# Miniprotein binders against Mucin-6 (MUC6), part 50

Target 1, 185 residues: Mucin-6 (MUC6), of Homo sapiens (Human) (q6w4x9r395to579)
Amino acid sequence: GHCSLEGGSFVTTFDARPYRFHGTCTYILLQSPQLPEDGALMAVYDKSGVSHSETSLVAVVYLSRQDKIVISQDEVVTNNGEAKWLPYKTRNITVFRQTSTHLQMATSFGLELVVQLRPIFQAYVTVGPQFRGQTRGLCGNFNGDTTDDFTTSMGIAEGTASLFVDSWRAGNCPAALERETDPCS

## First folded at step 23 (miniprotein)

Design db20 (from cb14 with K68E)
Fold by OpenDDE base, fold request of step 24:
Structure db20 (fold): chain B 185 residues (1-185), chain A 112 residues (1-112)
Amino acid sequence: as target 1 above (185 residues)
Amino acid sequence: DIREEVKKLLEEARKLIEEAKKAGDDQAVWLLEIAVRLLEEALKTGDPERIAYALLFLAMALITAAEERGDPKAVELLEKAQELLRKALEENNPELIKEAIKLIKEAAELLG
């Protein structure tokens, strides 16, 4: 399964359902019992301009009981709060650069993350077949059915992206907006 | 020729994967396999930048193996190699990549 976060506010689920939203919060991209130590992948969105429609992805966070890894445009920060020299590794996670603008997080448990740092911060999530039907979050449920990708954290199927996205907030943030805006914003 | 030297290291890395498997060093195996893939990808274009990043990862993987085996000399060589590679990236200097390769080869020989 492949999930993409592109163009600042566009998401394509594991089941290949595209949608867009504008929000300034941290959202759960991926939760699964297949992730060890209650692991979760999250996306941090922030305001990139003056208007409410000017939002963009600014960081990706992997969080478990054992590890915290924050990948932003400028640095990679781990549990101790300090920037690490890359490549970085734990027992089952490694973060490294492929190029000056492309960073990858690889794991031994079937999760892969590729991040384009510049010119636009974008992220690509790949999960192994063992994750099929066992994922939750903004990346969907990876069951081959696009019609139920907007399932909320409470297990309710929503018809709109805004309510779906809001249900996966990791903190106290304002409601997400679904607007027809420039795809480059 | 950096590409030719990297090809040689690639072969050595594959051998070390087999040794790590025999030793039961699962982490070294996992990391070295990633290193091999990175080197293979870098060799497709021959881009010095990609090669340098791939070698940085290889060095890290080998350090992991060296620490597990208790070989401080290998660790020292590989850390020096990483330093050179970082400098190479900063200065866009392929000669430093060549020097790093020499150190990585020496370390690999100690681990083989």
Scores: ipSAE 0.848, ipTM 0.938, lowest interface PAE 0.5, mean pLDDT 93
Fold by ESMFold2, fold request of step 24:
Structure db20 (fold): chain B 185 residues (1-185), chain A 112 residues (1-112)
Amino acid sequence: as target 1 above (185 residues)
Amino acid sequence: DIREEVKKLLEEARKLIEEAKKAGDDQAVWLLEIAVRLLEEALKTGDPERIAYALLFLAMALITAAEERGDPKAVELLEKAQELLRKALEENNPELIKEAIKLIKEAAELLG
């Protein structure tokens, strides 16, 4: 299963459902019981340099009871707040450069993350087949059906991306005013 | 020249994967298998920068194996190789890549 965060504001779910949104917040990208220690992958968005209402991906965070790994657009990688030399490893996670423009996080539990740092900060999430039907968040539920990929954090399937995306906000951030969120944008 | 030395190092890395499996060192197996894939992909491009990043990862994987064995000489060689590779990337200096490969191969022989 593949989920992508491209062009600053576009998402394609594990079931290949595309959508776009803008918001200044951290969002839950992926949760699953397949991730150890209550692990979650999160995406951080902030204002783009091109307009007042436009936002772009600026960091990806892997959070569990053991680790808080932050990969940010300033090319600094931290774990639990401490900057790390790459390549870096924990017992079951490693972060390294594959090229000058791409970072990778690989794990022993079936999650892989590739981050393009330049020219645009983009992220590509890959999960193994054990995750099928067992994911939630902005990357959808990975059940082979796009009709319920917009399932909110309260378990409600929505017909539009806007309520779905806002439900996955992690923390106390305001809802964006009048932003356009739809599967084709 | 670098490509042939990397191919020789890949052969040694695959042998060390088998040794790590025999020792039950699951983390070293996991990391070394990633390192082999990274080096194989880097060789397809022929890009010295991509090769250097893959070698940095291989050195970290071998340090993991060396620490499990308690082999401080291998760790020392591999840490020096990583320093050379970081300098090679900063200075765009492929001679430092060749030196790092020599150190990694020496460390791999200690671990074999």
Scores: ipSAE 0.778, ipTM 0.918, lowest interface PAE 0.8, mean pLDDT 88
Fold by OpenDDE base, fold request of step 24:
Structure db20 (fold): chain B 185 residues (1-185), chain A 112 residues (1-112)
Amino acid sequence: as target 1 above (185 residues)
Amino acid sequence: DIREEVKKLLEEARKLIEEAKKAGDDQAVWLLEIAVRLLEEALKTGDPERIAYALLFLAMALITAAEERGDPKAVELLEKAQELLRKALEENNPELIKEAIKLIKEAAELLG
């Protein structure tokens, strides 16, 4: 399954459902029993301009009981809150540069993350087949059915992206908006 | 040239994967497999930058193996190689990459 966060506010689920939202919060991208130590992948969105529609992905966070890895445009921060030199590794996670503009987080448990740092901060999540039907979050449920991708954290299927996205907030943030914006923003 | 040297390292890495498998060093296997993929991708274009990053990862993977095997000399060589590679990236200096490769090869020989 492939999930993409592109263009600042666009998401394509594992089931290839595209949608757009504008929010300034941390959202759960991926939760799954297949992630060890209650692991979760999260996306941090922030304002990129003056308008409410000017939001963009600013960081990706992997969080588990054992690890916290924050990948931003400028640095990779781990458990101790300090920037780490790359390549970085733990027992089953490694973060490294492929190029000056591309980072990758690889795991031994079937999760892969590729991050494009520039010109636009974008992220691509890949999960193995063992994750089928066992994923939750903004990346959807990876069951081959796009119609139920907007399943909220409470297990309710929503018709709009905003309510779906809001349900996966990891903190107290304002509600997400569904507004059309320049794809370059 | 750098590409030829990297190809040699790639072969050595593959051998070391097999050795790591025999030794039950799962982490080394996992990391070295990634290193191999990175090197293969870097070789497709021959981009010195990609090569340098791939080698950085290889060095890290080999350090992991070296630590597991208790070979501090190999670790030292590989750490030096990483320093050179970082400098190579900063300065866009392919000669430093070549120097790093020498160190990595030496370390790989110790681990083989």
Scores: ipSAE 0.851, ipTM 0.937, lowest interface PAE 0.5, mean pLDDT 93
Fold by OpenDDE base, fold request of step 24:
Structure db20 (fold): chain B 185 residues (1-185), chain A 112 residues (1-112)
Amino acid sequence: as target 1 above (185 residues)
Amino acid sequence: DIREEVKKLLEEARKLIEEAKKAGDDQAVWLLEIAVRLLEEALKTGDPERIAYALLFLAMALITAAEERGDPKAVELLEKAQELLRKALEENNPELIKEAIKLIKEAAELLG
């Protein structure tokens, strides 16, 4: 399964459903029992302009009971709050540069993250086949059905992205705005 | 020349994966497999920058293996290699990459 966060506010789910939203919060991208230690991948969005519709991805966070890894445009920060020299590794997670503009987080449990730092901060999530039907969050449920990708954290299938996205907020943030725009535009 | 040397290291890394498997060093196996993929990808273009980053990861993977085996000499060599590679990236100096390769090769031989 491949999930992408592109163009600042565009998301393509594991099931290849594209959608767009504008929010300034931390959202759960991926939760799964396949992630050890209650792990979750999250996306941090912030304002990129003056209007509410000008939002962009500013960081990706992996959080578990044992690890916290924050990947931003300028640095990688871990549990102790300090920037780490790359490549960085833990027991089952490693973060490294592929190029000057591309970072990768690789894991031993079937999760991979590629981050393009410039010119636009974008992220690409890949999960192994063992994750099929066992994912939840903004990246969808990876079950081959695009019609139920907007399943909320409470297990309710929504018809629009707004309520879906809002349900996956990690904190108290403003409601997301939905814009029906083709990600290919 | 760099490409040729990287190919040699790639072969050595594959051997070391097998050794790590025998030793039950799962982390080393995992990391070395990533290193191999990175090196393979870097070799497709031959871009010195990509090669340097791949080698930087390889060095880290080998350090992991060396620490598990209790080989401080290998660790030292690899740490020096990492320093050279970082400098190579900063200065865009392929000669430093070559020097790093020498150190990595020596360390790999110690671990083989």
Scores: ipSAE 0.849, ipTM 0.937, lowest interface PAE 0.5, mean pLDDT 93
Fold by ESMFold2, look of step 23:
Structure db20 (fold): chain B 185 residues (1-185), chain A 112 residues (1-112)
Amino acid sequence: as target 1 above (185 residues)
Amino acid sequence: DIREEVKKLLEEARKLIEEAKKAGDDQAVWLLEIAVRLLEEALKTGDPERIAYALLFLAMALITAAEERGDPKAVELLEKAQELLRKALEENNPELIKEAIKLIKEAAELLG
């Protein structure tokens, strides 16, 4: 399964459903019982771009009971708040440069993350087949059916990306609909 | 020729994977298998920058194996190799890559 976070705040789910949203928060990208230690992959978005209402990906975070690995657009990688030289490893996770423009996080539990640093900060998530039907979050549920990929954190299938995305916030932020309004516009 | 030297090092890395499997060192196997894949892709391109990044990863994988084994000389050689590779990348100097490969080969012999 493949999920992508591309420029212009475009997302494509594990079931290949594309959508776009504008929000400034940390969102749950992927949760699954296949991730050890209550692991979750999260995406951080902030204001950017050509218009004042546009948002873009600024960091990807892997969080578990043991680790908080942050890969940010400034090319700094931290774990539990400490900057790390690359290549870096824990017991089951490694982060390294593939090229001058791409980082990879590889794991022993079937999750892979590739981050394009330049020219635009983008992320690509790959999960092994053991994750089929076992995922939740912005990357969808990986069940082969795009009609229910907008399943909220409460298990409600929505037809609207903004309500779906807002349900997966992982912090105190205004709802995406509220953020789409620029006070200076 | 950096390509030729990387090919020789790749053969040594494959041998070390087999040794790690025999020892039941699952982490070394996992990391070394990634390193082999990265080196194979770097050889395909011939790009010194990709080669340097793949060698940095290989050095980390070998340090992991050397630390489990308790071989501080191998660790020292591999840390020096990483220093040279980072400098090679900063300066766009492929001659430093050749020097780093020599250190990595020496460390691999100690671990083999």
Scores: ipSAE 0.752, ipTM 0.907, lowest interface PAE 0.9, mean pLDDT 87
Fold by ESMFold2, fold request of step 24:
Structure db20 (fold): chain B 185 residues (1-185), chain A 112 residues (1-112)
Amino acid sequence: as target 1 above (185 residues)
Amino acid sequence: DIREEVKKLLEEARKLIEEAKKAGDDQAVWLLEIAVRLLEEALKTGDPERIAYALLFLAMALITAAEERGDPKAVELLEKAQELLRKALEENNPELIKEAIKLIKEAAELLG
């Protein structure tokens, strides 16, 4: 199964359903019981121009009870907030540079992530066959049927991307944090 | 010739994979298998930069095996090799890649 985040705002699901969105937030790309330690893969989008309507991918995050691995547009890789030299490993995750422009995260549990750093920050998610029918998030449910790939975090299948994407917002969003913590308020 | 030295190193790495399997060192097996794949792919391109990145990974995989075995000399050699490889990439200097391969081969012999 392949899911891609391309061109700043385009997504193609595990079932090959394409869509586009704009938003300033962290979104859940992939949740699955196949990921150990309550793992999830997330994508961070932020403003890429003058207005909020121009957003693009700026980081990918793998979060579990053990790790918070951030691969960001500035080419810095952190785990639990600490910058790491590449190649880097944990017990079951490794992050390394394939070329000057591509990073890879490989795991022992069937998740692989390839990140193109330049010219455009893009991400490519691959999962093994054990994930079939057991995924949730922006990458869809991986059941071979595109009609329900827009299933929200509440389990509702939507016909359009907008409510689906909004339902997968996660954690502290960059725009929400900025508004919430405004020092002038 | 960097490509020929990498081919020799691949043969040693494959032997170390089998030894790690016999020892039940699952992490070393996992990492070394990735390293072998990366080096094989890099050899197809002939690109010194891809070879250097693959060798950096191989050195990390071998450090993992060396730490499990408790071989600090092998760890020292491999850390020096990684330093040379990072410098080779930074300076675009393939001669430093050759020097790093020598250190990695020496470490692999200590582990074999």
Scores: ipSAE 0.783, ipTM 0.918, lowest interface PAE 0.8, mean pLDDT 87

Design db3 (from cb14 with E33K)
Fold by ESMFold2, look of step 23:
Structure db3 (fold): chain B 185 residues (1-185), chain A 112 residues (1-112)
Amino acid sequence: as target 1 above (185 residues)
Amino acid sequence: DIREEVKKLLEEARKLIEEAKKAGDDQAVWLLKIAVRLLEEALKTGDPERIAYALLFLAMALITAAEKRGDPKAVELLEKAQELLRKALEENNPELIKEAIKLIKEAAELLG
């Protein structure tokens, strides 16, 4: 399964459903019982210019009971608030560079993350087959059916991306619709 | 040439994967397999920067194996190799990559 976060706030789910949204919050990309220690992958979006309707990915966060790994557009990698030299490892996670523009987080539990740092900060999530039907969040439920990929945190299938995305906020952030200033955006 | 020396080091790394399996060192096996793939990809390009990043990862994977075996001399060599590789990347100095490869090979011999 592949999920992508690309420029213009575009997302493609594990079931290949594309959508976009404009919000400034931390969102849950992926939760699953397959991630150890209550792990979750999160995405941070922020304003990308003078237009309030333009937002972009600024960081990806892996959070568990043991780690909080932040990969941000400023190219600094931290774990639990401490900057780390790359390559970096824990028992079951490693973060490293393949090139000056691309980072990878690899794990022993079937989660892989590739982050393009330049020219545009983008992220690509890959999960192994053990995750089928066991994911929640912005990357969808990985069940092979795109019609229910907009399932909210309450388990309700929504018809619009904005309601779905708002349900996956990881804090008290403004709703995406409240932040939009252009109806054509 | 750096490319030829990396090919020799790949052969040693593949052998060390088998040694890590015999030792029951699952983490080293996992990391060394990643290191081999990174080096193979870097060789396709011939780019010294990609080679240096792959060698940094290999050194970390070998440190993991060296610590499991209790070989502090191998750890010292590998940490020095990482310092040289970081400096090579900062200064765009491929001669430091050659020096790091020599240290990594010496450490690999201690672990073999």
Scores: ipSAE 0.727, ipTM 0.895, lowest interface PAE 0.9, mean pLDDT 87
Fold by ESMFold2, fold request of step 24:
Structure db3 (fold): chain B 185 residues (1-185), chain A 112 residues (1-112)
Amino acid sequence: as target 1 above (185 residues)
Amino acid sequence: DIREEVKKLLEEARKLIEEAKKAGDDQAVWLLKIAVRLLEEALKTGDPERIAYALLFLAMALITAAEKRGDPKAVELLEKAQELLRKALEENNPELIKEAIKLIKEAAELLG
């Protein structure tokens, strides 16, 4: 399964459902019982353009009871608030550079993240087959059916990206906006 | 040639994976498998930058194994290799990559 966060605030779910939103918040990308220690992958979006409604990805966060790993657009990687030299490892997570513009987080539990740092901060999430049907968040539920990929944090399938995205906010922030209809939506 | 030296390191890394499996060192197995994949991909490109990043990772994987075995000399060599590789990337100096490979090979010989 692949989920992508690309320029222009575009998201493609594990079931290949594309959508776009505009918001300035931290959002839950992925929750699953397959992630140890109550792990979750989150995305941070902030303003990126002249218009107040234009937003882009500025950081990706992996949070569990043991770790808070932040990969930010300023190319700094932290764990629990402390900057780390790369390559970096914990018992089951490693973060390293592939090139000057790309880095990777690999895990022993089937989650992989590739981050493009430049020219535009983008992220690509890959999960192993053990995650099928066991994911929640902006990356969808990975069940092979796009009709329920917009399932909210309360378990309700929505017809619009905005309501779906808003339900996955972490923290106090404005509601997300769908600036333009995605031609693949 | 850097490519030929990396191919030799790949063979040693594969051998060390098998030794780590027999020793039950699951973390070394996991990290060394990633290192092998990164080196194989870097060789396909021939890009010195990708090779240097892959070697940095290999050195970290070998440090992990060396610490579990209690081999401080291997750790010292590998830490020096990482310092050289970071400098090579900062200065765009591929000769430092060659020097780092020599240190990594010496450390790998100590580990098996």
Scores: ipSAE 0.777, ipTM 0.916, lowest interface PAE 0.8, mean pLDDT 87
Fold by ESMFold2, fold request of step 24:
Structure db3 (fold): chain B 185 residues (1-185), chain A 112 residues (1-112)
Amino acid sequence: as target 1 above (185 residues)
Amino acid sequence: DIREEVKKLLEEARKLIEEAKKAGDDQAVWLLKIAVRLLEEALKTGDPERIAYALLFLAMALITAAEKRGDPKAVELLEKAQELLRKALEENNPELIKEAIKLIKEAAELLG
């Protein structure tokens, strides 16, 4: 399974469903019982221009009971708030540079993350087949059916990306549509 | 010729995967398999920068194995190799990559 976060807030789910949104929040990208220690992958989006519709990915976060690994657009990698030299490893996670422009997080539990640092900060998520039907979040449910990839955090299948995306906020952030109508954001 | 030296290291890394399996060192097996893939991909490009990043990872994987075996001389060589590789990347100096490869080969001989 592949999920991508590209350019102008474009997402393609594990079931190849594309969509776009314009939020400035931290969102749950992937949750699964296959991730140890109650792990989750999250995406941080922020304003990239003067209008509400100009938002972009600024960081990817892997959070579990043991680790909080942050990979940010400033090319700094931290774990639990401490900056790390690369290559870096824990018992089951490693973070390293593939090239000057691409960074990878690999794990022993079937999650891989590739981050393009330049020219545009983008992320590519790969999960092994054990994740099939076992995921939730912005990357969808990985069940081979694009019609229910917009399943909210409450288990409701939505027909629009904005309601789906808003349900996966990982904090107290305004809804994406509400921010679009706010001239000061 | 950095490419030829990397091919020799790749052969040694594959042998060390088998030694790590024999020793029950699952983490070293996992990391060394990643290192082999990175080196194979880097060789296809011939890009010294990509080779240096792959060698940095290989050194970390070998440190993991060396620490499990209790071989501080191998760890010391590998840490020096990593320092040289970081400097090579900062200065765009492929001669430092060659020197780092020599240190990694020496450490690999101690482990295998």
Scores: ipSAE 0.790, ipTM 0.922, lowest interface PAE 0.8, mean pLDDT 88
Fold by OpenDDE base, fold request of step 24:
Structure db3 (fold): chain B 185 residues (1-185), chain A 112 residues (1-112)
Amino acid sequence: as target 1 above (185 residues)
Amino acid sequence: DIREEVKKLLEEARKLIEEAKKAGDDQAVWLLKIAVRLLEEALKTGDPERIAYALLFLAMALITAAEKRGDPKAVELLEKAQELLRKALEENNPELIKEAIKLIKEAAELLG
């Protein structure tokens, strides 16, 4: 399954359902029993301009009981809150650069993350087949059915992206909006 | 040239994967497999930047193995190689990459 966060506010689920939202919060991208130690992948969105529609992905966070890895445009921060030199590795996670603008997080448990740092901070999530039907979050449920991708954290299928996205907030943030915006923003 | 040297390292890395398997070092196997992929990708274009990053990863993978095997000399060589590679990236200096490769090869020989 491939999930993409592109263009600042666009998401394509594992089931290839595209949608757009504007929010300034941390959202759960991926939760799954297949992630060890209650692992979760999260996306941090922030304002990129003056308008409410000017939001963009600013960081990706992997969080588990053992690890916290924050990937931003400028740095990779781990458990101790300090920037780490790359490549970084744990027992089952590694973060490294393939190029100056291409960063990857690889795992031994079937999760892969590719981050394009520039010109636009974008992220691509890949999960193995063992994750089929066992994923939750903004990346959807990876069951081959796009119609139920907007399943909320409470297990309710929503018709709009905003309510769906809001349900996966990882903190107290304002409600997400569905507005038309320049794809370059 | 750098490409030929990297190809040699790639072969050594593949051998070391087998050794790591025999040793039951699953982490080393996992990391070295990634290193191999990175090296293969870098070799497709021959881009010094990609090569340098791939070698950084290889060095890290080998350090991981070396530490478990108790080979401080290998670790030292590989850490030095990483320093050179970082400098190579900063300065866009392929000669430093070549120097790093020598160190990585030496370390790989110790681990083989």
Scores: ipSAE 0.853, ipTM 0.939, lowest interface PAE 0.5, mean pLDDT 93
Fold by OpenDDE base, fold request of step 24:
Structure db3 (fold): chain B 185 residues (1-185), chain A 112 residues (1-112)
Amino acid sequence: as target 1 above (185 residues)
Amino acid sequence: DIREEVKKLLEEARKLIEEAKKAGDDQAVWLLKIAVRLLEEALKTGDPERIAYALLFLAMALITAAEKRGDPKAVELLEKAQELLRKALEENNPELIKEAIKLIKEAAELLG
C-alpha cells in the first residue's frame, strides 16, 4: 500500500483515493497493530501563508513507546530532542539521506517512509501486505475499497474529508477546511 | 574510478551479510541489506552525491557490526570515513570519497 502527502494539502490513501484538506494540526496518518510498541505515523500541518487555505505539511512524526522521530524540512530530531547526524538507527528503524533533498525512514517491520524535503515538503508512506485491512488514519484502511476510506477514529464512515480528517487529530486544533483552492497552495 | 571501487565494496558488503547471519546479528544483516540496495541504486547513475550517501550508510551499518564484535579499530576507520564523506558532500569533492572508500575497505577486511 502506498499513501502520499503532496502539494501541501493533498492526500492519496493506500487504496488510491485522493482528497484534500486545509488544517493546522497534527494528524494520525497510520495506526496499526502491525506497528510495534503502539507505533503511529503522524503528519504535522501548519500555516504557510496568511489565508486559511494556505496550509502545508511541515513534518512527519513516528511515535511509539520506544521511539520518537521527527522529520522536518531542516532536521531530524529523536527522543533526546537533539538533531542527529544521519544516518540514524535504532533496533528496527533507520533514517538516512538518499540525496540532499530526499530522506528515507526504513524499518524492519514493513513500514517505509520517503520524504522529499525541497522544493516542497512531501511524504510517501509504504506498508507491506501484512498491513492489509489493518490500518487506520488519514492514509485509510488499505482494504481495496475506496468508498470506506473516510472511516473516522470511532469507526464511522464519513462522506466528506473534513469530518474524516478532524477525527484523526492528535491534539486540540481547529476544524479542518475543505475548500476549492489552488493545488499549489 | 569510484564506480569500480564501489562495486568492489558492494561485493564485500554482500559477504559481510553472510558473516552477520552466521553471527546471528540480525540488525547488521538488515542494515547491510539496505546499504547494498543504496549502493546498487547509486551505481545506476554514478552520481557522486548518491554514492557518498550510500557509503555513509554502509559505514554506519559496519560500525554497528564492529561495535558488537568489539573491534574498535574498525569503528575508528569507519568513523573517519564518515567524516570524509560528509566533507566530500559539503565540498563536492570526489577525491575525499576515494579516500573514504579506502578506509571502509580496510575496516571491512577487519570484519571479514
Scores: ipSAE 0.851, ipTM 0.939, lowest interface PAE 0.6, mean pLDDT 93
Fold by OpenDDE base, fold request of step 24:
Order: sequence, then structure tokens, then C-alpha cells
Structure db3 (fold): chain B 185 residues (1-185), chain A 112 residues (1-112)
Amino acid sequence: as target 1 above (185 residues)
Amino acid sequence: DIREEVKKLLEEARKLIEEAKKAGDDQAVWLLKIAVRLLEEALKTGDPERIAYALLFLAMALITAAEKRGDPKAVELLEKAQELLRKALEENNPELIKEAIKLIKEAAELLG
């Protein structure tokens, strides 16, 4: 399964459903029992302009009971709050640069993350086949059905992205705005 | 020349994966597999920058293995290699990459 966060506010789910939203919060991208230690991948969005519709991805966060890894455009910060020299590794997670503009997080449990740092901060999430039907969050449920990708954290399938996205907020943030725009435009 | 040397290291890394398996060092196996992939990808273009980053990762993977095996000499060599590679990236100096390769090769031989 491949999930992408592109163009600042565009998301394509594991099931290849594209959608767009504008929010300034931290959202759960991926949660699954296949992630060890109650792990979750999250996306941090912030304002990129003066209007509410100008939002962008500013960081990706992996959080578990044992690890916290924050990947931003300028640095990688871990549990102790220190910026780490790359490549960085834990027992089952590693973060490294492939190029000056491309950073990767690889794991031993079937999760991979590719981050394009410039010119636009974008992220690409890949999960192994063992994750099929066992994912939840903004990246969808990876079950081959695009019609139920907007399943909320409470297990309710929504018809629009707004309520879906809002349900996956990690904190108290303003409601997301939905814009029906094709990511290919 | 760099490409040729990287190919040699790639082969050595593959051997070291087998050694790590024998040693039961699952982490080293996992990391070395990534290193191999990165090296292979870097070799597709031959871009010195990509090669340098791949080698940085390889060095890290080998350090992980060396520490578990209790080989401080290998660790030292690899840490020096990492320093050279970082400098190589900063200065865009392929000669430093070559020097780093020498150190990594020596360390790999110690671990093999």
C-alpha cells in the first residue's frame, strides 16, 4: 500500500483515493496493530499563507511507546529532543538521507517513509501486505475499496473528507476545511 | 573507479549479511540489507552524492555489527569513514569518498 501527502494539502490513500483538506493540526496518518509498541504515524500541518486554505505539511511524526521521531524540513528530532545526526537508528527504525533532498525512514516491521524535503515538503508512506485491511487514519484502511476510505476513528464511513479528517486529529485543533480539488490539478 | 570500489563493497556487504545471520544479529541483517539496496540504487546513476549517502548508511550498519561483536578497531575505522563522507558531501569532494571506501573496506574485512 502506498499513501502520499503531496502539494501541501493533498492526500492519496492506500487504496488510491485522492482527496484534499486544509487543516492546521496533527493528524493520525497510519495506525495499525501491525505497528509495534502501539505505534502511529502522524502528519503535522500548519499555515503556509494568510488564508485558511493555505496549509501545508510541515512534519511527519512516528510515535510509539518507545520511540518518538519528528521529521521536519530542517531536522530530525527524537525522544530526548535533540537533533540527530543521520543516519539514525533504533532497534527497529532507522532514519537516513538518500540524497540531499530525500530522507527515508525504514523499519523492520513493514513500514517505510520517504520524505521529499524540497522544494515542497512531501511524504510517501509504504506498508507491506500484512497491513492490508488493518490500517486506519488519513491513509485509509487499505482494503481495496475506495468507497470506505473515509472511515472515522469511531468506525463510521463518511461521505466527505472534512468529518473524516477531523476525526483523526491528535489534539484540539480547528476543524479542517474540505476542498473538492483533484490532486492532479 | 568509485563505482568499481562500491561494487566490491556491495559484494562484501552481502557476505556480511550472511555472517550476521550466523551470529544471530537480526538488527545488523536488517540494516545491511538496507545498505545493499541503497548501494545498488546509487550505482544505477553513479552519482557521488548518492554513493556517499549510501556509504554513510553502510558504515552505520557495520558499526552496529562491530559493536555487538566487540570490535573496537572496526568501529573506529567506520567512524572515521563517516567523518570523511560527511566532509565529502559538504565539499563535494569525491576523493574523500575514495578514502572513506578504503576505511570501510578495511573494517569490513575485520568483520568478515
Scores: ipSAE 0.854, ipTM 0.938, lowest interface PAE 0.6, mean pLDDT 94

